# VH-VL binders against Uncharacterized protein Os08g0218700/LOC_Os08g12160, part 5

Target 1, 194 residues: Uncharacterized protein Os08g0218700/LOC_Os08g12160, of Oryza sativa subsp. japonica (Rice) (q6yue5)
Amino acid sequence: AKEEKPVVVLPPAAAPGEAPSADAAAFVRSCCDTALQADRDGSSFCYYHLLPYAAFFEGNQVKVAEVAATILSTNLWVYVDQLRKVQGGAGKGDPNLNACVDDFSVAAGENITREALQSLGRLAAAGNGKRSKEDLENAQKWIKGVEKPYNGGIGKASGCEIGYLFTYSDDLPAQKTLGYTFDTASSLINHIKL

## First folded at step 20 (VH-VL; from q5 with heavy chain L102I, light chain Y34W)

Design r5
Fold by OpenDDE, fold request of step 24:
Structure r5 (fold): chain C 194 residues (1-194), chain A 120 residues (1-120), chain B 112 residues (1-112)
Amino acid sequence: as target 1 above (194 residues)
Amino acid sequence: EVQLVQSGAEVKKPGASVKVSCKASGYTFTDYYIHWVRQAPGQGLEWIGWINPNSGNTYYNEKFQGRATLTADTSTSTAYLELSSLRSEDTAVYYCARHSHIFYWYFDSWGQGTLVTVSS
Amino acid sequence: DIVMTQSPDSLAVSLGERATINCKSSKSVLYSEWNKNYLAWYQQKPGQPPKLLIYWASTRESGVPDRFSGSGSGTDFTLTISSLQAEDVAVYYCQQYYKYPTFGQGTKVEIK
C-alpha cells in the first residue's frame, strides 16, 4: 500500500558561513561521539550534518535525536519515492524491489513518522524533567521499523535485500545517505535515557 | 578481530568444478555480506558476486552467472564459492572479502586467497 | 559498469621521493549532496591479499602511515606516497563502490 508523504520540518539551519558557538559545536560533537562511539565515520557524519542545527539544541540531547530523526524521515521519503519510480520502470515485476518498497513505505508512513517525531518533541520538551516512557517507546519502535528492511541479523523479518537494489543504483541516489542517516538517528534515539 | 581463512590451493582439469571455502571469525557471520573477488596471475581484481549468509540470497557478476555458486553455512560460519566448467582462464587467486557497512562496499577484510590452477 | 583506469601501469621512484598514482572512473563516483566520493585504494604485496589504504577517496584506514594520501573528486583521483619507503613496493588498486564494485588494473610501484 502506498503511504502518504510524512510531514517533516527541520529547524532553521545556520546560514552558510555562519559558525555556531564553540559550546554548541562541542555539544554536537559530544552527542555524536557518545552515541556512535566506535563508529568513527558515523560520528563524523553525525557531526557534520547536525552541526548546522547546533544553535537549536541548547544542550538538549533529545533535540539532537529529533533533528536526526527528521533528517532520516526526509531521506526515507525521497528514497521510497525513488524506489516506487524504479518499481514502475526498470524494476517492474522485481519481487525484491516490491518487498523493499513495501517495507520502506511502512517505515516512512506519515502517521507513524509524525507520531514518532511528536514523541521525540515531547521528550525534548521535558528537558531534564521526567520523560515519558511511552514517548521513548514510540520513538524506538519507529526506528526499529526503519531498521527492518536492511537488518542483517538473524531472524530478519523483511524480504527486502538491499544488495539487489544496487542494480538500480543510478536511480536510487537517496540510498547513498540512508546508511549514515539511519545510523545517526538510530544511535541517538537509542541513547535517550528516561 | 575479523578473520577470513580460506581453503588451500586447488589444481583442476578443464571442465571440472572447484569449491573454495572461507571461514569467518571475530564477528557475527550472518550480519555481513561475503564477497568474492579473483585475480589472475599478474592481473587485476575481478568481482564475482556476494552472498548474504543470513538469507542465503546471492548476486553474481553477469560474467559468472550460471557457473559460480555462492553458499554459506551458518553453523560453521563458512562461505563457499563453487565454480564449474573450469577453463584455463579461471586460473586465479580467489579471495573472499567483507565490507563493514551494508551500503558502502569497500573491503576492509580479506581472506588470504586460494590459488586455483586449471591445466590440462 | 563503471570502468576504472589507472596510470601509469608501473612506476619506479627513488627512495624518499614522491610517488603519484592516478585513477580515472568512466562515470562520476561523487554523490554531490553528501560530497562523498565512493572510491577506495588498496595496496597489494606479493602473495598477499589487497589491503585497504584509503576510502571515501581521502580517508586513511586505521594504521595506514601518513605518507599515504588520497585526493580527487568526481572522476579523477590520485594516490600519493609523499616519501617512498622500501616497504611500499607493491601494486596499488583503486576501486569504486558507487555501484557494484569495479577495480582499476593496478599500478606497480617499485624502487628506482
Scores: ipSAE 0.887, ipTM 0.957, lowest interface PAE 0.5, mean pLDDT 94
Fold by OpenDDE, look of step 23:
Structure r5 (fold): chain C 194 residues (1-194), chain A 120 residues (1-120), chain B 112 residues (1-112)
Amino acid sequence: as target 1 above (194 residues)
Amino acid sequence: EVQLVQSGAEVKKPGASVKVSCKASGYTFTDYYIHWVRQAPGQGLEWIGWINPNSGNTYYNEKFQGRATLTADTSTSTAYLELSSLRSEDTAVYYCARHSHIFYWYFDSWGQGTLVTVSS
Amino acid sequence: DIVMTQSPDSLAVSLGERATINCKSSKSVLYSEWNKNYLAWYQQKPGQPPKLLIYWASTRESGVPDRFSGSGSGTDFTLTISSLQAEDVAVYYCQQYYKYPTFGQGTKVEIK
């Protein structure tokens, strides 16, 4: 079990009250709309939460995915901590909760997260150059790992039943954003082209 | 297009059981929860519970614990609600419903409803 | 459980006039960090299932006329029909999905 929360470093966000350039904002909008085409709410979430980092992206879609992934990883870590707290308290002995803790803990693993983020970083650094297939696969593998406990659909077997976690909703506030943080990161990562 | 089509109206005696079906189409049945909601005549909406058709896992409103049984047949993409020990108060239109996101439970798809009448 | 309470129970409004329905939650359904309200509105006509109108308190579902709007935050919410049409005669329900779903008792909207 993790004893300490891993440190994730986000790029500098815009200063309070400082609006990004129109071009930077438009780029974020474009990336979000493209990645989350049929999900207007998801696209709006994507735009709103990534807009503060607009100046960082510099027209690089991979950087957008990188930041989204970082946000998701942070959300996951917080969520796992909350799950563990519930596991030690109100949810002690709950087999589904245990399964969720296990699966989300794996998904939020420091090493696999670091590797994925580093891969995204390298992909971003490549710019318009040749991007590593291995790096892309690493990022995709990571997001699929997160998808396992998240979705629980066919082909995504997990002992974690998300619906049961609503029993502990008050103690799992990070769950409120997990859906869209995942959707955002997943969509953006899956839209990365070599 | 997502569609939920429910079975026809039922008339039951007190103490009996009723089983309502909800056939889903237009999407992957096993990828989404099916919820059940009922509405007594002239009354509001009451949430009964959900089923994960993939796992068969269910969760019930405490009010219906022990009397409601949710099941799903993946081969026919059909969800079922069985309610036992029926009482007059169980007279209602029963709906199956679906939400598109696992974490955000607003219902964008509904069955047409099934009237269950419990009378002596 | 979060209790949802609507007001009024019934409302008669003239055609073309504004209809306002209120909904209160016993607990805040706002997630502050995301600034999203986990609230939906439904329209139900006789013999039909509820139809989703609004979600996230103010986002209009696809195909819903512009005259329908949702507002509010935290525990107090409002559904507004800016200009009531004949086809708008129905019962309207609010629903929170911050926790396991609960519905308001409904507001019947009729033409005066």
Scores: ipSAE 0.868, ipTM 0.949, lowest interface PAE 0.5, mean pLDDT 93
Fold by ESMFold2, fold request of step 24:
Structure r5 (fold): chain C 194 residues (1-194), chain A 120 residues (1-120), chain B 112 residues (1-112)
Amino acid sequence: as target 1 above (194 residues)
Amino acid sequence: EVQLVQSGAEVKKPGASVKVSCKASGYTFTDYYIHWVRQAPGQGLEWIGWINPNSGNTYYNEKFQGRATLTADTSTSTAYLELSSLRSEDTAVYYCARHSHIFYWYFDSWGQGTLVTVSS
Amino acid sequence: DIVMTQSPDSLAVSLGERATINCKSSKSVLYSEWNKNYLAWYQQKPGQPPKLLIYWASTRESGVPDRFSGSGSGTDFTLTISSLQAEDVAVYYCQQYYKYPTFGQGTKVEIK
């Protein structure tokens, strides 16, 4: 068995002014439209934020999910940093904010995140029909853990009440896109075929 | 098909209480907040607050804090707005509404409204 | 709170003519990193609840006719009805969701 690479290297984004090929752009569009089927603006968010990486995907839908998951992990880390700043300042002593910092810190946990991203890397490297069910389950487990602080999380309750965080909206800019960033990664991971 | 069906109109005297219901169907009730918005006759829309049916937690716009009480019953998929110690300025149509996403609070589904009239 | 102010309070427009409704927010509702404005428009016909028309300032809700369009950014927004029809007689509200929701005071549109 080949040894797993310890660090997932993000693909380079397209240089400013560099357009992806029509085929690469169409593939990103197709993945986003399929994964976020609804008439919501989520598919547009998916396309806009993944298009800079289009040359990397080469028709491999798991690579699309891998990049989306990497973007989610980065955005979660930024969000936790913002929550901690509020916790040390304007939000000092707020028990809901404390619970949200705890829950999102678990979701952004470095070891579990790295394991999930490495599982996605292995899924991307394997061909269709050769992908490990355990690797997919690891990625899906991570997504369920990230969902925990969200109100509508299936099978998990959160001590964090998102609605109260709107009090700090000016200090939590990462919150503005977190919903679609999560939806993008979650939907793409759940559309991976073994 | 998402539906929010509210209880019928009420006529009350000052000092009385009223409880408006909002029964949800066509989606998982505990996945979305229920928001309440009121509209006095000839006036605009005023956001009152939200309830999370999953947790029972509530938030009230500062202008309405201490004037209204929001509750939810997950077994019947029904949210409630209670107004106590009614005054004539509480005369309004009261709407329940559902946000589109937990992070993006534009309202894609509304109840039909419940007129509460407070007069002697 | 972000105060939403609409103008005019009322307008009368001939059938088939353009109606223009303005909405101004006391603070920017643009998230520049995504280049999206957290602004919605609602139509409320007499005796009915509000109906979502536009969200993200310019995206039409499913089933909303093409004659309705939204534009603007930051603090200044416009709802345009390109060819007013009889069924468009209503009050129109803007609403921000950058923070806890607030609504404009409404603009009543009538047929001349």
Scores: ipSAE 0.711, ipTM 0.870, lowest interface PAE 1.0, mean pLDDT 87
Fold by ESMFold2, look of step 22:
Structure r5 (fold): chain C 194 residues (1-194), chain A 120 residues (1-120), chain B 112 residues (1-112)
Amino acid sequence: as target 1 above (194 residues)
Amino acid sequence: EVQLVQSGAEVKKPGASVKVSCKASGYTFTDYYIHWVRQAPGQGLEWIGWINPNSGNTYYNEKFQGRATLTADTSTSTAYLELSSLRSEDTAVYYCARHSHIFYWYFDSWGQGTLVTVSS
Amino acid sequence: DIVMTQSPDSLAVSLGERATINCKSSKSVLYSEWNKNYLAWYQQKPGQPPKLLIYWASTRESGVPDRFSGSGSGTDFTLTISSLQAEDVAVYYCQQYYKYPTFGQGTKVEIK
């Protein structure tokens, strides 16, 4: 089934050529380095792509995670659109591609995405020590859904094998950044303190 | 510490089969593909294919399709390359390697290599 | 397949001098949205497996000496050893990971 485009609400990005304050930039760097400290390129990706929103965060790590999750949801939607185009063309009849479309379409679905982003919004608003464990678990559940095809599912339960999608690399440009886009959102969400 | 430890050197006659093992440690075996690469004496590196130890799915470079078989045993964290109908041209060092990320296949960990000699 | 071609096949360089190894891909390995090249360099010393030196064309792996650097973009790439040491005698390989992996044929570096 065709999914409606997820609602994506990003705060205003800094205008091209505008620099954030030193404090705002340092906060983004700190969040990215903390969440992705073992992955220098993942941390660099995190910083570069979140820096335009630095003024929005106001020292709130959950707002950083929320923006990262919103970016991931946008990238997933683009990726699913690309997968569906391949499915209708060069990849017609490919059972692996069909399974990948199914798995990523579930993760990109409007309802699950909206619930995850709303949960992150509530976590951001609540402040440290006042945050709902259920809201964090909802966001983490969505992240696990995005990760489902990464390893072919447990015991081949998922038919989606990422490695086979490399056949279509030229038609799947969103795949090129999906790894670090996911790592950024996942790591930031998992560093949220209740 | 990520380690890939391979089985010892093999000497085989033409027409035989060989099975090389690659035991992984220091990470979650099912989270990463195992890739196989060979190197004939004095020659470059040739990618054979990959196995996903979690799913058992495999991909082979077309040159090796039909002669190479990749398997994995998750209970022992061991991947295997079997090459059948051996010819003298299959004399090479065979390496297992691990990609750094599921989407980004540069290889940050390599086995020590297994020399397979096909002679006589 | 993306064909990776290295030049030269071998070179001899005096101790302390610069070694330059070129790698060309038959197709661009640049993803322009991320401005990253899907290219790695490996060092293989005699009797050893390959060792990752450089990834994303220019990012040095942890523990690799500063004298190793990578440059280039698109289809043309260079590995530079700024001051060759005795322990740098090896064969060097480029490898793309834009699609299924392919390797260059290797460049043997020797002391002159």
Scores: ipSAE 0.725, ipTM 0.873, lowest interface PAE 0.9, mean pLDDT 89

Design r5
Fold by OpenDDE, look of step 20:
Structure r5 (fold): chain C 194 residues (1-194), chain A 120 residues (1-120), chain B 112 residues (1-112)
Amino acid sequence: as target 1 above (194 residues)
Amino acid sequence: EVQLVQSGAEVKKPGASVKVSCKASGYTFTDYYIHWVRQAPGQGLEWIGWINPNSGNTYYNEKFQGRATLTADTSTSTAYLELSSLRSEDTAVYYCARHSHIFYWYFDSWGQGTLVTVSS
Amino acid sequence: DIVMTQSPDSLAVSLGERATINCKSSKSVLYSEWNKNYLAWYQQKPGQPPKLLIYWASTRESGVPDRFSGSGSGTDFTLTISSLQAEDVAVYYCQQYYKYPTFGQGTKVEIK
């Protein structure tokens, strides 16, 4: 059964011309730098894309991860939709593309995504010292599920080879942001402390 | 520090094959594609293809399809380019290179290059 | 394939003067949603592999002097050396990575 697109809601982004407070911006920077460390480009991407939401984080790093995960989930669904379109057209019969559609579809599944985002939401709401290990593990499990096809079959766990998808790059624009959106979400989730 | 160290210069006759090696160090070999690029004397850069060292999967520039073979040995962290049916036009410096990200293929690390001369 | 075309093929510039290299892509390499250009610049000195100078059209690689800058968007890009130094004598290449990699033909920069 084909899963439906999950309903994910991002907090309102800052209006054009509205800048977050210096403290809010600094917090986002700190979270990005800490999570992505030596990856300066990744940190910059993290900062750039999460800064519009800086006012909503209120010093809670889990909220940062939650927003990043939400962005990734949205990006994944768009990407999967594009993959399926290619699968029905130019890539019809391509076994690698089929593998990628299957694995990314699973990773982007509505139930799996919803559960992961709810877990992150609970973690964010719990505050320091009251976070559930189960919720953290659930979020980490989700991101690992995304990592499977993303890494192009590292350990031969996936039949998806990302490199082959470049053949269809014109029809897969969402792939352009998938890398850094994944890196951001993965890094932030993996740096959550109980 | 990421390092790619290639094998020495080769001289071959037309119709022969050449195999160039690229030993990687300073990172997890199986986590990154290895790309190959060549440069004829006084000419520009030409992309040959990539290999995923973990899966062994390869992709080739159409121009080299059927003549180029990319392989990798994970036990030695070494990538190989074999080019068959050599022609004089294949005379070039061959480079292995690594990109920084699986979706963003600019090359931040290069081998020192291997000169392959094809002459009768 | 996206074809990359550089201009000029060669450039002679006096020491301390500005050097400008242009690169044109046959197709836009701009991803508009996050406003990033999939374009890199390399410097290659004789007997050496290419060295990454610029990526994302305008981001300077670590260790690259400030006199090097990249600009442009879409299909038209420029590498600028604000004040040419003796060590800048090299061939420079643009490269798109919006699709499978393709390079410009190179621009040789020499001292006048």
Scores: ipSAE 0.856, ipTM 0.937, lowest interface PAE 0.6, mean pLDDT 93
Fold by OpenDDE, fold request of step 24:
Structure r5 (fold): chain C 194 residues (1-194), chain A 120 residues (1-120), chain B 112 residues (1-112)
Amino acid sequence: as target 1 above (194 residues)
Amino acid sequence: EVQLVQSGAEVKKPGASVKVSCKASGYTFTDYYIHWVRQAPGQGLEWIGWINPNSGNTYYNEKFQGRATLTADTSTSTAYLELSSLRSEDTAVYYCARHSHIFYWYFDSWGQGTLVTVSS
Amino acid sequence: DIVMTQSPDSLAVSLGERATINCKSSKSVLYSEWNKNYLAWYQQKPGQPPKLLIYWASTRESGVPDRFSGSGSGTDFTLTISSLQAEDVAVYYCQQYYKYPTFGQGTKVEIK
């Protein structure tokens, strides 16, 4: 459903104080630095946020992208919830905000998210074998779709463009986090090679 | 190389309108918002608003609401600022600028500026 | 709106000496979850648009000399020129982008 929260599952994260192996950590660093080579801050974000899952990756770069995408999907819903709070509060009755909520609900939709994550899962499972072009395209399409609300929305009538929401709130932490998680997932997905 | 090239200086009477252009090149025009900032002589920088060239959607500083109109022509990769009901206080250099990222509004690319003089 | 206030308004420094410019925001521009400060510094020379020097309070833009550095967090920020050069004569602006862009009033740096 359009507003149904996607079922996403992250791998077990390392407990506090449980450091990954040096090799696992180095792999995450390499993946982040390679995918985000033009963005030092982005690379750092990528590393520290994905490091807890280092043991899961097992040298598979696609798994890194998969986890990043999963994290993004979660943060999308957090952002949608934040928008709904604004919609029910200071922004109540604003048709542009309503349109924004609708657009992000579509972008964070369960079906499209599931399909994208499944595609990434299949890509990861392929390992060093033949990777499906269709699966890669599906993942890339999804990540581009996440950006659509900021590019005028699906109907070009939303108020999702950056800055508009500041009319109602001085703090948009979910949006700020979304920026980093989007860049991380987008960079890693787009770095996947067939 | 990213370039923003603005139209030439303008001299206007109070009450008139002015339209400044900003031609973008070296990147995909529709991928970035164009911001407008002005600077009165000897003064600081004042943000006017932004336009999303992809959608045509705009947002304005409340101070300029109703007087400023931002538009974009994707076919020519050109953004426009129109300011109506000009006052002497509107005398300033007007800049177009590109934000560095859709989520981060610091400006890594600027036009050369357009001086608009409003005088009787 | 977040108000940015710079100090001093003007600064005269001898060649080779340190120049220090302060910037204060009326509200914190720190995103605590990631410890990122939404603060930029610009250099503007006469007849030119502002030039980006620093972003994220301390990250130097490509091509900017090492003598320029940014520091600070939350509401208090500093731009430092470790050894002032003749070409550094300009007006410097801080800018927050935590919310809608607002700029400091500028600090004019001159050679003593």
Scores: ipSAE 0.602, ipTM 0.864, lowest interface PAE 1.3, mean pLDDT 91
Fold by OpenDDE, look of step 22:
Structure r5 (fold): chain C 194 residues (1-194), chain A 120 residues (1-120), chain B 112 residues (1-112)
Amino acid sequence: as target 1 above (194 residues)
Amino acid sequence: EVQLVQSGAEVKKPGASVKVSCKASGYTFTDYYIHWVRQAPGQGLEWIGWINPNSGNTYYNEKFQGRATLTADTSTSTAYLELSSLRSEDTAVYYCARHSHIFYWYFDSWGQGTLVTVSS
Amino acid sequence: DIVMTQSPDSLAVSLGERATINCKSSKSVLYSEWNKNYLAWYQQKPGQPPKLLIYWASTRESGVPDRFSGSGSGTDFTLTISSLQAEDVAVYYCQQYYKYPTFGQGTKVEIK
């Protein structure tokens, strides 16, 4: 069964022309640099992508991960919609593509996404040293689920692996966006400390 | 340190098949796709295809579709390229390469190359 | 497929002088939303595999000397060696990874 598109709520972004405080900006930079380590380009994306939400984080790294995850969730469904367009058009009848769409639909599903984001919310609320291992594992599981279509299953044919969609489309911007947002969310989530 | 070590040079006759190996070390083999690229003598680089060692799934340049076969052995962390129905035009140095990221196909690690000579 | 075309095919430059290599793509390799160019540069010396120099059109790979720089956007790119050294004698390739990987035909850089 295909799950419905999740409703994701992002915190308010800074108004145009309003710069975050130096401390807030520095915190985002620190989180991004730490999470993305030697990936300077990734860190830069992380920074600029999350900077509009700097005032929301209040020194809580988990909140940074939560926002990143929320953004990823949104981009996942944008990607799924593009996949469905391909599925209905040039890729019509391709069982691998069908499987791909199904897998991503599940991975981006409302229930799974909600559960992951709720876990991140609880992690953010619990504070340092009081965070649930189960919640962290749940968030990590979600990220792994998002990545799974690209990695495929052992011995499993998949239409989601990198490059396959180029068979039907010359350009898939959503895929590129997904890449950056995935890296950001994944890195931040994986750097959460209990 | 990431290393890709390829098998030695091969000499084949037209119509024959060749199988080149690429042994990976210094990283988790299943975490990265292996790409194959060849270079004819004095020529540029031509992409052949990729394999996902984790799933075994492959994708080929259409030019090589049906003639190239990519495989991977996770137990030995070794990737293989088999090219059948060899022609003189297949004479080239064949490289295995690892991409830096699953979404970005630039190659930060390369094998040393394997010369395959096809001659009558 | 995106076709990559380099110019010139060969370049002879005096030691210490600037070497400039151009690369054109048949299609834009710019992801406009993030302003990133899916372009890499490689150096290949005789008997060796290509070595990554630049990615994202202008980001220098770790360990690559500062004299190497990449610039450009969209369909037009340039690799610059600000001061050619003897060890820089090689063939240089551009490569796009916006789609399936394709390489330029290469530019041979020699000492004049």
Scores: ipSAE 0.487, ipTM 0.831, lowest interface PAE 1.9, mean pLDDT 90
Fold by ESMFold2, look of step 23:
Structure r5 (fold): chain C 194 residues (1-194), chain A 120 residues (1-120), chain B 112 residues (1-112)
Amino acid sequence: as target 1 above (194 residues)
Amino acid sequence: EVQLVQSGAEVKKPGASVKVSCKASGYTFTDYYIHWVRQAPGQGLEWIGWINPNSGNTYYNEKFQGRATLTADTSTSTAYLELSSLRSEDTAVYYCARHSHIFYWYFDSWGQGTLVTVSS
Amino acid sequence: DIVMTQSPDSLAVSLGERATINCKSSKSVLYSEWNKNYLAWYQQKPGQPPKLLIYWASTRESGVPDRFSGSGSGTDFTLTISSLQAEDVAVYYCQQYYKYPTFGQGTKVEIK
């Protein structure tokens, strides 16, 4: 079937050259360091990519996770688009690429992604002590689904071999950041306090 | 802590085969590729390929396609490099290594190396 | 393949002085969207495996002394040892991971 584009959008990022307040920046640093302990590059990636949105978070860890999840969703959609272009061109007839397109298309699926992002939105709005366990479980289910296409994920339940995709590195720029984009969203979601 | 411990040095004649082992510990063996890199005496590092220990899938640098065979035994957390039809040019130290992340292949863990000497 | 070329092949430096090693790639290893260079540096002492020193062109691995620093971007990279120590005698390799890995040919650093 026809794949739908993601419809959830990021809050406005800070303009280039605008610095967030010291408190807002410190909050982003704290969330990233807490969620990605001992992974210095993962925490640095988390901070680099979330800092432009620091004014949006207002001390709310769930808003941080929500933006990270939205960035992951966008990165996955772009990656699937790139995989499909390779599948129609340089990678035509490659059975591993076909399996990878299938697996990442499921991971980027519009309905489960929308449900997860809406659950995160409700978690952010509810406030501490009133957050739904079901909403957190929905977001966590989505993260587990995104993990399935690659070796470090749960299940490894397909014929997609990530290492073979390096043949197409020049045509897959979204792959360059996919690992840390996923790690950021996954770790932040798993550290949400109800 | 991640450790990769390789088998001992080998001396072989041209035309023979050799099998080098690499036993992994300190992490989930099936979550990372094992890469193989060799270094001929006085020369630089040459990447041979990788194995996914979970799937058994392999990739080889074209130079080694057809002579190198990478395998893994998940029950012992051990990866293997087998080279067949050995030539004197295959004299080298053979290293196993682990990447830091499935998408970012810089090598933060290396085996101690296995010297394979091929001489008549 | 991305070809990595180091210079010089050999470098002799007095104890306490600066050592500078250059690495050039045949294609850019910069991912501009993240502003990161997919480049690593390794130290290899005789009879030992390579040891990771620097990754992402400028990030020091845990336990690596501050005297080691990496710089550069795109196709041109430098490893600097600000004050050479006796234990720094080794061969140094650059490596790209923008695509399938390739290594520079190495630079031997000696005490003068």
Scores: ipSAE 0.732, ipTM 0.878, lowest interface PAE 0.9, mean pLDDT 88

